# VHH binders against Protein farnesyltransferase/geranylgeranyltransferase type-1 subunit alpha (RAM2), part 12

Target 1, 316 residues: Protein farnesyltransferase/geranylgeranyltransferase type-1 subunit alpha (RAM2), of Saccharomyces cerevisiae (p29703)
Amino acid sequence: MEEYDYSDVKPLPIETDLQDELCRIMYTEDYKRLMGLARALISLNELSPRALQLTAEIIDVAPAFYTIWNYRFNIVRHMMSESEDTVLYLNKELDWLDEVTLNNPKNYQIWSYRQSLLKLHPSPSFKRELPILKLMIDDDSKNYHVWSYRKWCCLFFSDFQHELAYASDLIETDIYNNSAWTHRMFYWVNAKDVISKVELADELQFIMDKIQLVPQNISPWTYLRGFQELFHDRLQWDSKVVDFATTFIGDVLSLPIGSPEDLPEIESSYALEFLAYHWGADPCTRDNAVKAYSLLAIKYDPIRKNLWHHKINNLN
Below, E stands for the ipSAE of ESMFold2; O stands for the ipSAE of OpenDDE; V2 stands for 0.75 times the mean of E and O plus 0.25 times the DockQ between their complexes.

## First folded at step 1 (VHH)

Design e02 (framework vhh_7pa5_2)
Fold by ESMFold2-Fast, scan of step 1:
Structure e02 (fold): chain B 316 residues (1-316), chain A 124 residues (1-124)
Amino acid sequence: as target 1 above (316 residues)
Amino acid sequence: QVQLVESGGGMVQPGGSLRLSCAASGFTFSDYYMSWVRRAPGKGPEWVSTISSSGSTISYADSVKGRFTISRDNAKNTLYLQMNSLKPEDTALYYCARDLGEYYGSGSYEFDYWGQGTQVTVSS
């Protein structure tokens, strides 16, 4: 809301083709003036209140201009060092950034800047980040930047206590949300060096329940394999899991291969792939793996037939 | 008093089979995970297999997977280990252990009571 005087500064012309394209799209005399002033103040390394205001005006119209975010960060670092209340100063900056973030959900520079502010903050709070993460996931539950930032927060704060419940909530909302399944795997990889017997049983039951709801959903099958591999060597696959997977392929392993028209439909091609991988890990069950991959190649996933032939050849 | 008594050990030739039993008393058997652990001559203890209180969750060491089967009868307070396709390297004292078991993985098992062990010798 403040109006600053720039009469002592000569605007510098924009030098890049990308910036020229941006100027053509957003061309006004005011925009040209703001960009020229920004280049001039950057060249002078001016770290002043008017420079901070200018960066906010430019971010409002050109949030993908990565140079302006670096300049703003330098100004904030300088002004913070001169502030009598560093926490209050950085909290006000985060409050400003919250509005900018909500208006620009797919801007990578905003999330990078947010990380830089939390690293600079003497007492950063994960609790403060949760409302904005919720609002942005509510708007787009598959936003890569929001999920990446949440993972960064978990690692930065060493706090994973709410992540399983959060992943469960989003999977209940949309069982096909691969971002939620990926985040659930992130939890097991980073939060747990060991798994309790109760946690293992509960997690396997969660996975099996979700597979039972939609057997042809790839996400929980990919997750199940990854989860099993994380806590067990491939040779330590649980027989209960194998038996469960077998319920989705009928009797196809006992039938002659024949032509595709002669083979029955199965509830899940991903179950067959899961079983083929399991059987392929053990020389004693190699023949089952070969048959399963062959069935995938001829009927249940013929688009990837070259992959299945490659997997068969690699069993030697 | 908690007691675990193993039986069923003996001498067999390679490729043979043995069935070990563990009779449990002095506690509510059906409330506990149970494990088999072995100790070969000159080696430290090696975990072999674990079964959940209900019998629905079972795990095996890689060295015995596909050859050994753990089971339990909660009505009889008895734990079993069916050992098939025995190898000379299976020669060991086999212990029944009550598993307070919070975790899976090497070194993550917590046993509060052990039996006296039953000797299994595989030789030709």
Scores: ipSAE 0.000, ipTM 0.169, lowest interface PAE 17.7, mean pLDDT 84

Design e03 (framework vhh_7pa5_2)
Fold by ESMFold2-Fast, scan of step 1:
Structure e03 (fold): chain B 316 residues (1-316), chain A 124 residues (1-124)
Amino acid sequence: as target 1 above (316 residues)
Amino acid sequence: QVQLVESGGGMVQPGGSLRLSCAASGFTFDDYAMSWVRRAPGKGPEWVSTISWDSGSTSYADSVKGRFTISRDNAKNTLYLQMNSLKPEDTALYYCAKGEYSDFWSGYTPFDYWGQGTQVTVSS
């Protein structure tokens, strides 16, 4: 952007610890001047092209400065209201923000500002957001802010059509991707008021297939439990799911509790935890739950033995 | 070894307040979102609140929104839940939970680890 004249404005001194910290990062008098000019324009409530450009300069070097994002939003809101083409103006702002976002994917203010722009836009497009979301997840599949923003978009646009397939694709790419399993749960919680018999059967089969591939993967077991709790009044799992889970623990429930060295290995400690949870919900199977938690404490997950003892004490 | 230790529970009358704490160890605390989950007698677990790794985002169950505040101190590896205007229906065992990636837009988030819990009883 071109240089603007600020000769009519006196920079205001820096007054906050956050602004002092940002000054240390830049290590320049130029930064102090830019911040002083920003505070002066903010105090005057100036919503001008030179103020917009100043916010871009500050964001380029200090994207975590909350006040500057709020100021830029006020300027953009004002300028768009005076624009002949509001859609074009906001699309240009989103284009600018795309580059800033790609350079600063873990900055909370950037994602918050992006949400504000979409709320302001007269015809926002989820389709426009998808490429940047995909690129960001491809770059860092653990980026909490990107996953949260995608979920926000689904709710904002009331569009969940592609989310189950997307989660499936990410799980196929990396079966340990807990973010993908979490997003799959988000779909069931928010997209469906009623689950069909086919959807329920397909989802249970998907979960069981993934567990079978890697029985000692915590994510699909935690997901299965959550899915069970969400749709417990719709699920017949005592014969299908419980029997399936039992295949991963051998005959340990039939064996006397002895020395850890005398107990056999099992294919999944998470299967045993899942079964303990299931049995603990019914007074008739409380003894099975107690034994399962005891086995977890003494051999299959002794690192969390205090948790297992607590779960036993908390049974009905 | 991941360990979560809850404290601060107790007995209070309706309208009272309690502050729960969770001391975390065995992992890089500021890399993960943290949650509070509760279990009432005879009920399944209910998600209560989640806070992002940087405290920039928080979310709450509708039943506690406006009354509870989640916070964290990354320098001390501690998670907090400030509970105000407590109701009898808030009576439950409260668990500190570590999820690798929390979901602010769902009522249930997968959790890798749970603490032992701290009992909160609201009765007059």
Scores: ipSAE 0.000, ipTM 0.136, lowest interface PAE 20.1, mean pLDDT 81

Design e04 (framework vhh_7pa5_2; at its last look DockQ between E and O 0.07; V2 from the best seeds 0.00; counts 0 for: pae O 16.3 > 2, grease 26 > 24.2, placed apart)
Fold by OpenDDE, look of step 2:
Structure e04 (fold): chain B 316 residues (1-316), chain A 124 residues (1-124)
Amino acid sequence: as target 1 above (316 residues)
Amino acid sequence: QVQLVESGGGMVQPGGSLRLSCAASGFTFSSYWMSWVRRAPGKGPEWVSTISGSGGSTSYADSVKGRFTISRDNAKNTLYLQMNSLKPEDTALYYCARESPYDYLTGEYYFDYWGQGTQVTVSS
């Protein structure tokens, strides 16, 4: 890092109100100095290379300090405006940010800052963001902030071309990755108007295949339900889907409801739930739904028995 | 050897249409995402459009959205770009490019192979 001269700047004391935001940071003398300098520069409205460097130093030790991110953005915006090559300048900033991102996987301010930079960028690139997104998700598949940012990128760029493949890759690696399933649904929600029948059929096959691999995985069943609801009326689901789900419950619906011990095992309680939901929509099949929910309550998902009873009571 | 050969370029008046083709060989065409990139005189390369291997996914630069359509025929190993409502600013050398299989990992290089380009000139 380049060393700058701050001899002309008198550091300001750290305000007590910042203590709550910085409670995780040990107030070293160096930190006090850095923060004091930053406060001073902010008060002076200085937007300069040394100010930029100072923010980097502070972010390195206190990445959660939102004020510094805002200050940096203002500096970058100003410096960019004075640059002969704004694209180059912002790309350098993004390069720096990539490193910071990798070193701070739990920081959420970074993603807001990224969004701000992309909005500022004269020629932003989604593809440029894909590697860091992948790395962060691979590190933590449940990182909500990263997923939110990826979704934001898709919308910002109106570009969803990578999302199915990406979700597929994640699901292939971990079929229980609910975030991946959720993201896949996000794609369909946004792309449904431009999807062909063939693509829909292919997707249905994809879902069925994944369910077949692990029938007692809730994610693909939830996804299947959402998918069907997205493209079809609840009363008009394809018999193929219903038949498919039925394969996982055997003949349990033809048997009397008795002691749980007398009921057979089924391959998927989620299949039963799925079918119950579907049948519940039609008065002609509502009895099947009642039976299915009852079975869920007594044997196949007794932990959620209250939910099942509630669902039965609300069938109308 | 991977080969990409563009054709279909020419001179048209503003508002006119052209259809570009790219003949691909030397690789499994359907397994790769393909793109069109253009370069205007004195400017850097500009991404125009991308299509997935199956053709199910497409994307376009904002500058060409609604006017250009990318498509492919995997049986013929051919990539297409239908260009409608052409503008003078569309004047460029248009390249067919194969997407790198690892573009989502590196982000630095989208394309690993390029054609020689076909010239499109929009002028009154």
Scores: ipSAE 0.000, ipTM 0.189, lowest interface PAE 16.3, mean pLDDT 90
Fold by ESMFold2, look of step 2:
Structure e04 (fold): chain B 316 residues (1-316), chain A 124 residues (1-124)
Amino acid sequence: as target 1 above (316 residues)
Amino acid sequence: QVQLVESGGGMVQPGGSLRLSCAASGFTFSSYWMSWVRRAPGKGPEWVSTISGSGGSTSYADSVKGRFTISRDNAKNTLYLQMNSLKPEDTALYYCARESPYDYLTGEYYFDYWGQGTQVTVSS
């Protein structure tokens, strides 16, 4: 750890009269010193190695303070322009940021700063980002900010080569991981401009296989609906998908609607919802949609019964 | 429990042909880009060819371009390499390999799994 001399700097006092909840936290003398020095150096527009170190110390104790992140970026931009090896300088900053990321897994300012560094970098590499992304997703496979950053990287680098395999691996590890399913859809939205019949068939089979493993898992059903909507011009509605979904509801559509105890268990209420949505899109199958929504309201998803009644009322 | 099992190797005269197969199991085959990698005696691994998950995109090393054809059958979970106009330099142990979805630290070729290989010997 480098130590710097700030004896030439007069710290600017922290305002004590501000009445929001953050400003009412009892401040240590060390915290007041760091913030006072930072305000002074910002006022002087000092872009120096000691200022860089000061921002690191402040980020360590107050990582959500966006003004310090912005100041650090200005210092880095200035110092890199004077460096003989800009790539090495920025890679060192990214290495430092990796350490901050591991110590602050829920801090979203880190990822914004990381984007800014990559935009500044003369030779950025998606490969360089993959280890930290893996560590963070292994720690929390549903961390919204990490997933958002990975999506940004795919777009920034125009590189989706590994993303389908990555989503598949995470779904094999935890089939209920909705973030992995959502990322898989992100792949299809962005990764290829031309989608072949083979690719569509392979993906439909993947979805059906995962539904078959755990029929009451909402993630692949929601994904199937989105996939069908995304590629409707290339993937026509056909009896295969309807026949498949029907296998999870038995003969419930052939039964009279009665009390909930008169209706059998089904393998998937999400299959019933999917079928209702599908049949609701075509006037020729409207009666099937009404029946399916009614069954959802009565037994298979009564918590959302007002939604199902609303869906029925919107079928014209 | 990812498994990759290569087959179809053997001895052939220069100018001959062989077709290698790789049976894949334990993972969603169609999601992964797949490659053939070869290792000649006393040499490190050499990338030969890569195919996208759907089979729509292929690439080849310059040394095999025009002579080898990579393909896949996702319904059978099988990767293929058609090898024509074989040369003595093609003598090697041939592996099918799965591209890693995580990082590039597993070797010169970004592969997390490959099999035991199938021997191809081109002798004159």
Scores: ipSAE 0.011, ipTM 0.596, lowest interface PAE 8.4, mean pLDDT 85
Fold by ESMFold2-Fast, scan of step 1:
Structure e04 (fold): chain B 316 residues (1-316), chain A 124 residues (1-124)
Amino acid sequence: as target 1 above (316 residues)
Amino acid sequence: QVQLVESGGGMVQPGGSLRLSCAASGFTFSSYWMSWVRRAPGKGPEWVSTISGSGGSTSYADSVKGRFTISRDNAKNTLYLQMNSLKPEDTALYYCARESPYDYLTGEYYFDYWGQGTQVTVSS
């Protein structure tokens, strides 16, 4: 019920035709008035309780409007520094933001604003962020900004203890979820300065088990390639990985290249691509790479034949 | 109309002290975070210290922590930098700067108004 007085402020109208067109469907006289008041208070750099309430009213109807989030952030930054209890002030702001997020689950501005609030906070908590992250990923498991924010939180708090299990849960839900596989890679790159050989061996087994379940799934093959490039020297597993990949292509590499009708079916074209890439990195195995790419072009992935010919030419 | 006028610079021996002042006018001083930034010959600008609008929050560059103290008097619209245990490496032109509104998306801030600077020379 609390309403602030704005009689001392003249609203500044939005005068850009392009901006007017973008907001046309949402134009009410109330919205125009709120925006005009916001523009006027911004021009005065007024960092007051009435300005804070005004930004909340605008965010309720236009949560994607960057300028209002930026203005609110500057008000909060100022008022926090004037507060007797900075922690309590910022916790109340996070509580408000949680409610805004629940009402707007696909708003990208919220995540950047959260980062900025946590940077201001004297004692920020990753545990506090987890319920909102779970809710948003449950709504859209491939939301880039939510995944990006979770990664930022892991780095900001130096806390990765739940990330491997979390990625496993999402892969269990959808084995094709490339965002979950990407997050799993983020864990291995960032979580520990020292990684045991047992942990790496267990991870390789996890990858191979998931490939075995769906050999024609691109995500774990891309992940295996990346994992092999990062850690093969520590585990000395190049031959083991090559042998594993070879189980999905039969004997096609020992057969003469003929017509597509003369070549057998294989369990995974991604296994053949993985092997071609592996052999292409070493001049001594160039002929194997050429044959594998040629087989992809002729039979196993002919839609991308120009890509495979390009890869052959780049081997020199 | 925004003006920032620094004073208090000069020549001092290593280990000495100086107090810089910045008189602000043309804006609501208490609504802005304020900073001290220095520039030594042949170097880019180096941020030294920042203070919140109320003075309740301060931060310092590692090179000056424990030696410099930033403060403000909002009733006088004045920013201060108390410099103790001065070193030859502190020799620079010192600027009073007003922090622009923070850009929350980029996490970047910059200084939208600067004074003319006051020279601090630390030499034997």
Scores: ipSAE 0.000, ipTM 0.359, lowest interface PAE 11.7, mean pLDDT 85
ESMFold2 (binder alone), look of step 2: mean pLDDT 84; pTM 0.835

Design e05 (framework vhh_7pa5_2)
Fold by ESMFold2-Fast, scan of step 1:
Structure e05 (fold): chain B 316 residues (1-316), chain A 124 residues (1-124)
Amino acid sequence: as target 1 above (316 residues)
Amino acid sequence: QVQLVESGGGMVQPGGSLRLSCAASGFTFSSYEMSWVRRAPGKGPEWVSTISSSGSTISYADSVKGRFTISRDNAKNTLYLQMNSLKPEDTALYYCAKEGYDILTGYSEWFDPWGQGTQVTVSS
């Protein structure tokens, strides 16, 4: 006897587009049977234990099949409503999903389904999510889906207390990790309505310290510009920040624009771009911005010369 | 608190036209470059077009050049995308984005749109 009997169900033929590589590879009798049974049970809107088990079997072989995740969610929602202990039921479902997620870290449907379960849960816990998020990021620190899910959790739970420290730890591990810098920005955008003068000074110092370690790293320069823009009504252009950026470009702004061969090397083209952006925001320093973008176009970043010409043309 | 609300999507036959709108709030719209980005099913985000703060400088992806027109109304805090000669390949969820530097400067793989987007479906 089988664990679940399907003798009362006639499998429906697969009518889906067969362009998917998964369908091409998995044309076994087992695959056809499972998919046929799933189509039949879906058409009957059967929300039963055998249907739940069938969705698990299909997810094991076809985790990117959107329809099966939606069907499983409908079954779980129904069975949860009949459960004596909804919290225990949903926690067991999350435990199952943890294993599926660890085996399929880049599957969009898994993270989407996880969000749906947390919305359905009567007492969801961000603390429960943190270990799997940490484990997944430790395995692949640039996994877009994991970072997106962590940000969703912060918003869903209105809880940002661990995020600044977590971003700092990942930046310490890999200073080039743009996902960590992006997440740090997410913290400031969403966690803080008002920034204190001490927090502002501490954050600027953190950024400058990281730039000093690797001046030609684009991530902290992009972050600095974004941070300045986010708090433009609180952050007076700190002369120390402008002076700091200037230390990476030597005296190139005082030199006449001539042949690229006659211009000196600089420590950071991103410093020059940052200063150009800063000067471009003020009509009184527009000439400095034009010169800085021109220097980027002719010597310090000629690969992006069309971008620099665009920036110059966009200045009033 | 930046808010971007896209609208104007729908179903259209190949060769048809649609006009998308993006209502912006929570920032000084007239001070920022604005972009349109789309995401087709099963694909990552694809940059479509950017317009400068004044509206004087405009750029397009090669796939849409000559067919799409980006524009803005700074008095209404609204961004537009006029889409003509639509193709099945244009089927995607369309998003508007503030300050295109993340898209244009190598952050396209990690770019997160700030709204729900508006669905455009071109079917024959």
Scores: ipSAE 0.000, ipTM 0.119, lowest interface PAE 21.0, mean pLDDT 81

Design e06 (framework vhh_7pa5_2)
Fold by ESMFold2-Fast, scan of step 1:
Structure e06 (fold): chain B 316 residues (1-316), chain A 126 residues (1-126)
Amino acid sequence: as target 1 above (316 residues)
Amino acid sequence: QVQLVESGGGMVQPGGSLRLSCAASGFTFSDYAMSWVRRAPGKGPEWVSTISGSGGSTSYADSVKGRFTISRDNAKNTLYLQMNSLKPEDTALYYCAKSDSYEELWNYLSGDFDYWGQGTQVTVSS
């Protein structure tokens, strides 16, 4: 919209390593000019409207360039101090950032910059963040950066009220979504000072239902182990959990350890891993743990056989 | 959109060396642990090596310790496997694999990785 004049500034040459970071698509005379101007303005520590616009132009083509985000943040900090309405100024910056974020969902610098803006904001709002978080996850439900930012928001705002239901919804949409299972665990670790017996029973049933639906899905088995570790003082559900897991391995533990071709198929190698972990925690069941890890190494998960041998060697 | 492209395989004599590369795109490379996994003819897949997102931590299968070196160049979004003193039993398709979880949770809350590369063939024979 506004064309700025840079005739008073001599562009500084860009270095080869910066060109490599910014990708070959920008190798034009215009790109060289923009980068030269940015280097010159940075060296002068110029914190001006034209510098702000220049950073936006560079971010449009090179959003992974760390130096430009740091420079923009310094400009924004300075300009907000000159503004009559800091809230309006930062809300306008967040509106600009929303569009940049939607165009670059896997860029780490964008989410880091967003956190920095919320920390600067005198009245930041988690409610403002929710629509973009939902939109981004709807577009890519396993985007690590979006999930990481949502967790940061929950901690920053001390607000977890929607997180369990949200995780449930995404697991219903895609049961293999490890990010959704990880977020569900984040909820239990961070949101609850007191957990009711009903909440524990409902969660255990949720986990078992999802495992039953897809027994060879690693995510709910890893989640079950974590959940069990958080609530290890609840002895009554340990028996139900162990009995449940045992339904997925047949009679493999009663058979002699033989050649892989002589061993039966099982419904879940992750059930066997879960049981090995459980039995490995108690010296009285160490032999069961050794057998389970050996079976994983020999037949049920040979890709990680060196991990299973290491687990056996480290049993107390 | 996520792409992993392996290269550098070929035929070598026992005792020879090869350097495998994996070009990654579509995700923030430095945020994820990366692994090499191989599948030999008529055998199941075998984990070979893993490197943390920062490159500060590495681990190796006992069968390749002292012979193979995993490394990464986060500026170039590239994973490497330097293979020295190659043996006939190293003959396999080699796959580049991305961790399904953030580095800090890899050992605790997730336990597996996916193959998204096409694989590169390594053949060690006389």
Scores: ipSAE 0.000, ipTM 0.148, lowest interface PAE 18.9, mean pLDDT 81

Design e07 (framework vhh_7pa5_2)
Fold by ESMFold2-Fast, scan of step 1:
Structure e07 (fold): chain B 316 residues (1-316), chain A 125 residues (1-125)
Amino acid sequence: as target 1 above (316 residues)
Amino acid sequence: QVQLVESGGGMVQPGGSLRLSCAASGFTFSSYAMSWVRRAPGKGPEWVSTISGSGDYTSYADSVKGRFTISRDNAKNTLYLQMNSLKPEDTALYYCAKGPYEWLDESYSGAFDIWGQGTQVTVSS
């Protein structure tokens, strides 16, 4: 938009001359001028419209420069307190930030600044955050920063109402998406102090249905174990779940442990690991756990045989 | 205002050890990744190491891997660099820097936030 005049400000040179090399970018005279002006205005603690524009120009070329985000936040805090309409002012700032965020999805500063703006906002809206979260996850469904920010929003707004359905949709889109399974667990840990019998039955059915679709997918097996640990005494796991898991390993537990060539293929090595873990929790079923881990070491997951031997050594 | 004060430098012979400290103030120390950066005479600045805000994750330049250890004490707002098996090539001014907040690797294009005067490390040949 408008070009501001900086003729009254002398740019401060880079104190240590380290920024050029550390950025590993081609520095222009304009970049050096912008950085010098920023250091000068920061040293003066100038909280003005021209300073706000300068921070936007610097963020456009160096979005990882922490100092400029902190300076912009101080300017915004000052300007919003002087504004006739604080909500409109902060909403315009969020509109600007949306564009910056879409261009820099893995930049920690942007997500941190976004949290600070929502904390500052007199009437923040989780509904406003949902479209950008969806767009960013649609672009990269495993972006740690986006998932972390969504969890922060749920906690900040104390609002989990959309999260179970959202996790379901992401799992339907990509059943291997461990971030979606992890988020589903986040829901149960944080949204529910007590689970109803109906909710428990529905969730177990959801998990079992997903496992049935792709039995050799680690994510729902890890999730199932975690879910059982969260809402059940692990010494009294649901027998229906144990019976279900057993359908994926055939009769390997009734066969003698011999040559790997003599053992059949199974539908899921993760089912065998799940059962081994379950049986390992009870001294009465320790022998079953030992056999299951031995079968994993010998045939079904020999790449991790050292892990399976370690598991055997640490049984009850 | 962010303040970073480096200390612990000195003169040491090859094979020796030094522990650098950085006292931080003016920000929530535990919320930010911290880095060590050095500049040798006649050379450009070189990133040395980064540690996450929690301290759970660390990263090192290939030239210092296995010899240097970065650590932090969030209760004391202090960053450390334990330097073992020092070489003449390690002679430089060492700076602590706030950030980067995205994980640092060879493709990193952002700038470090350096405000301190640095601490001199000299390894005699």
Scores: ipSAE 0.000, ipTM 0.126, lowest interface PAE 19.8, mean pLDDT 81

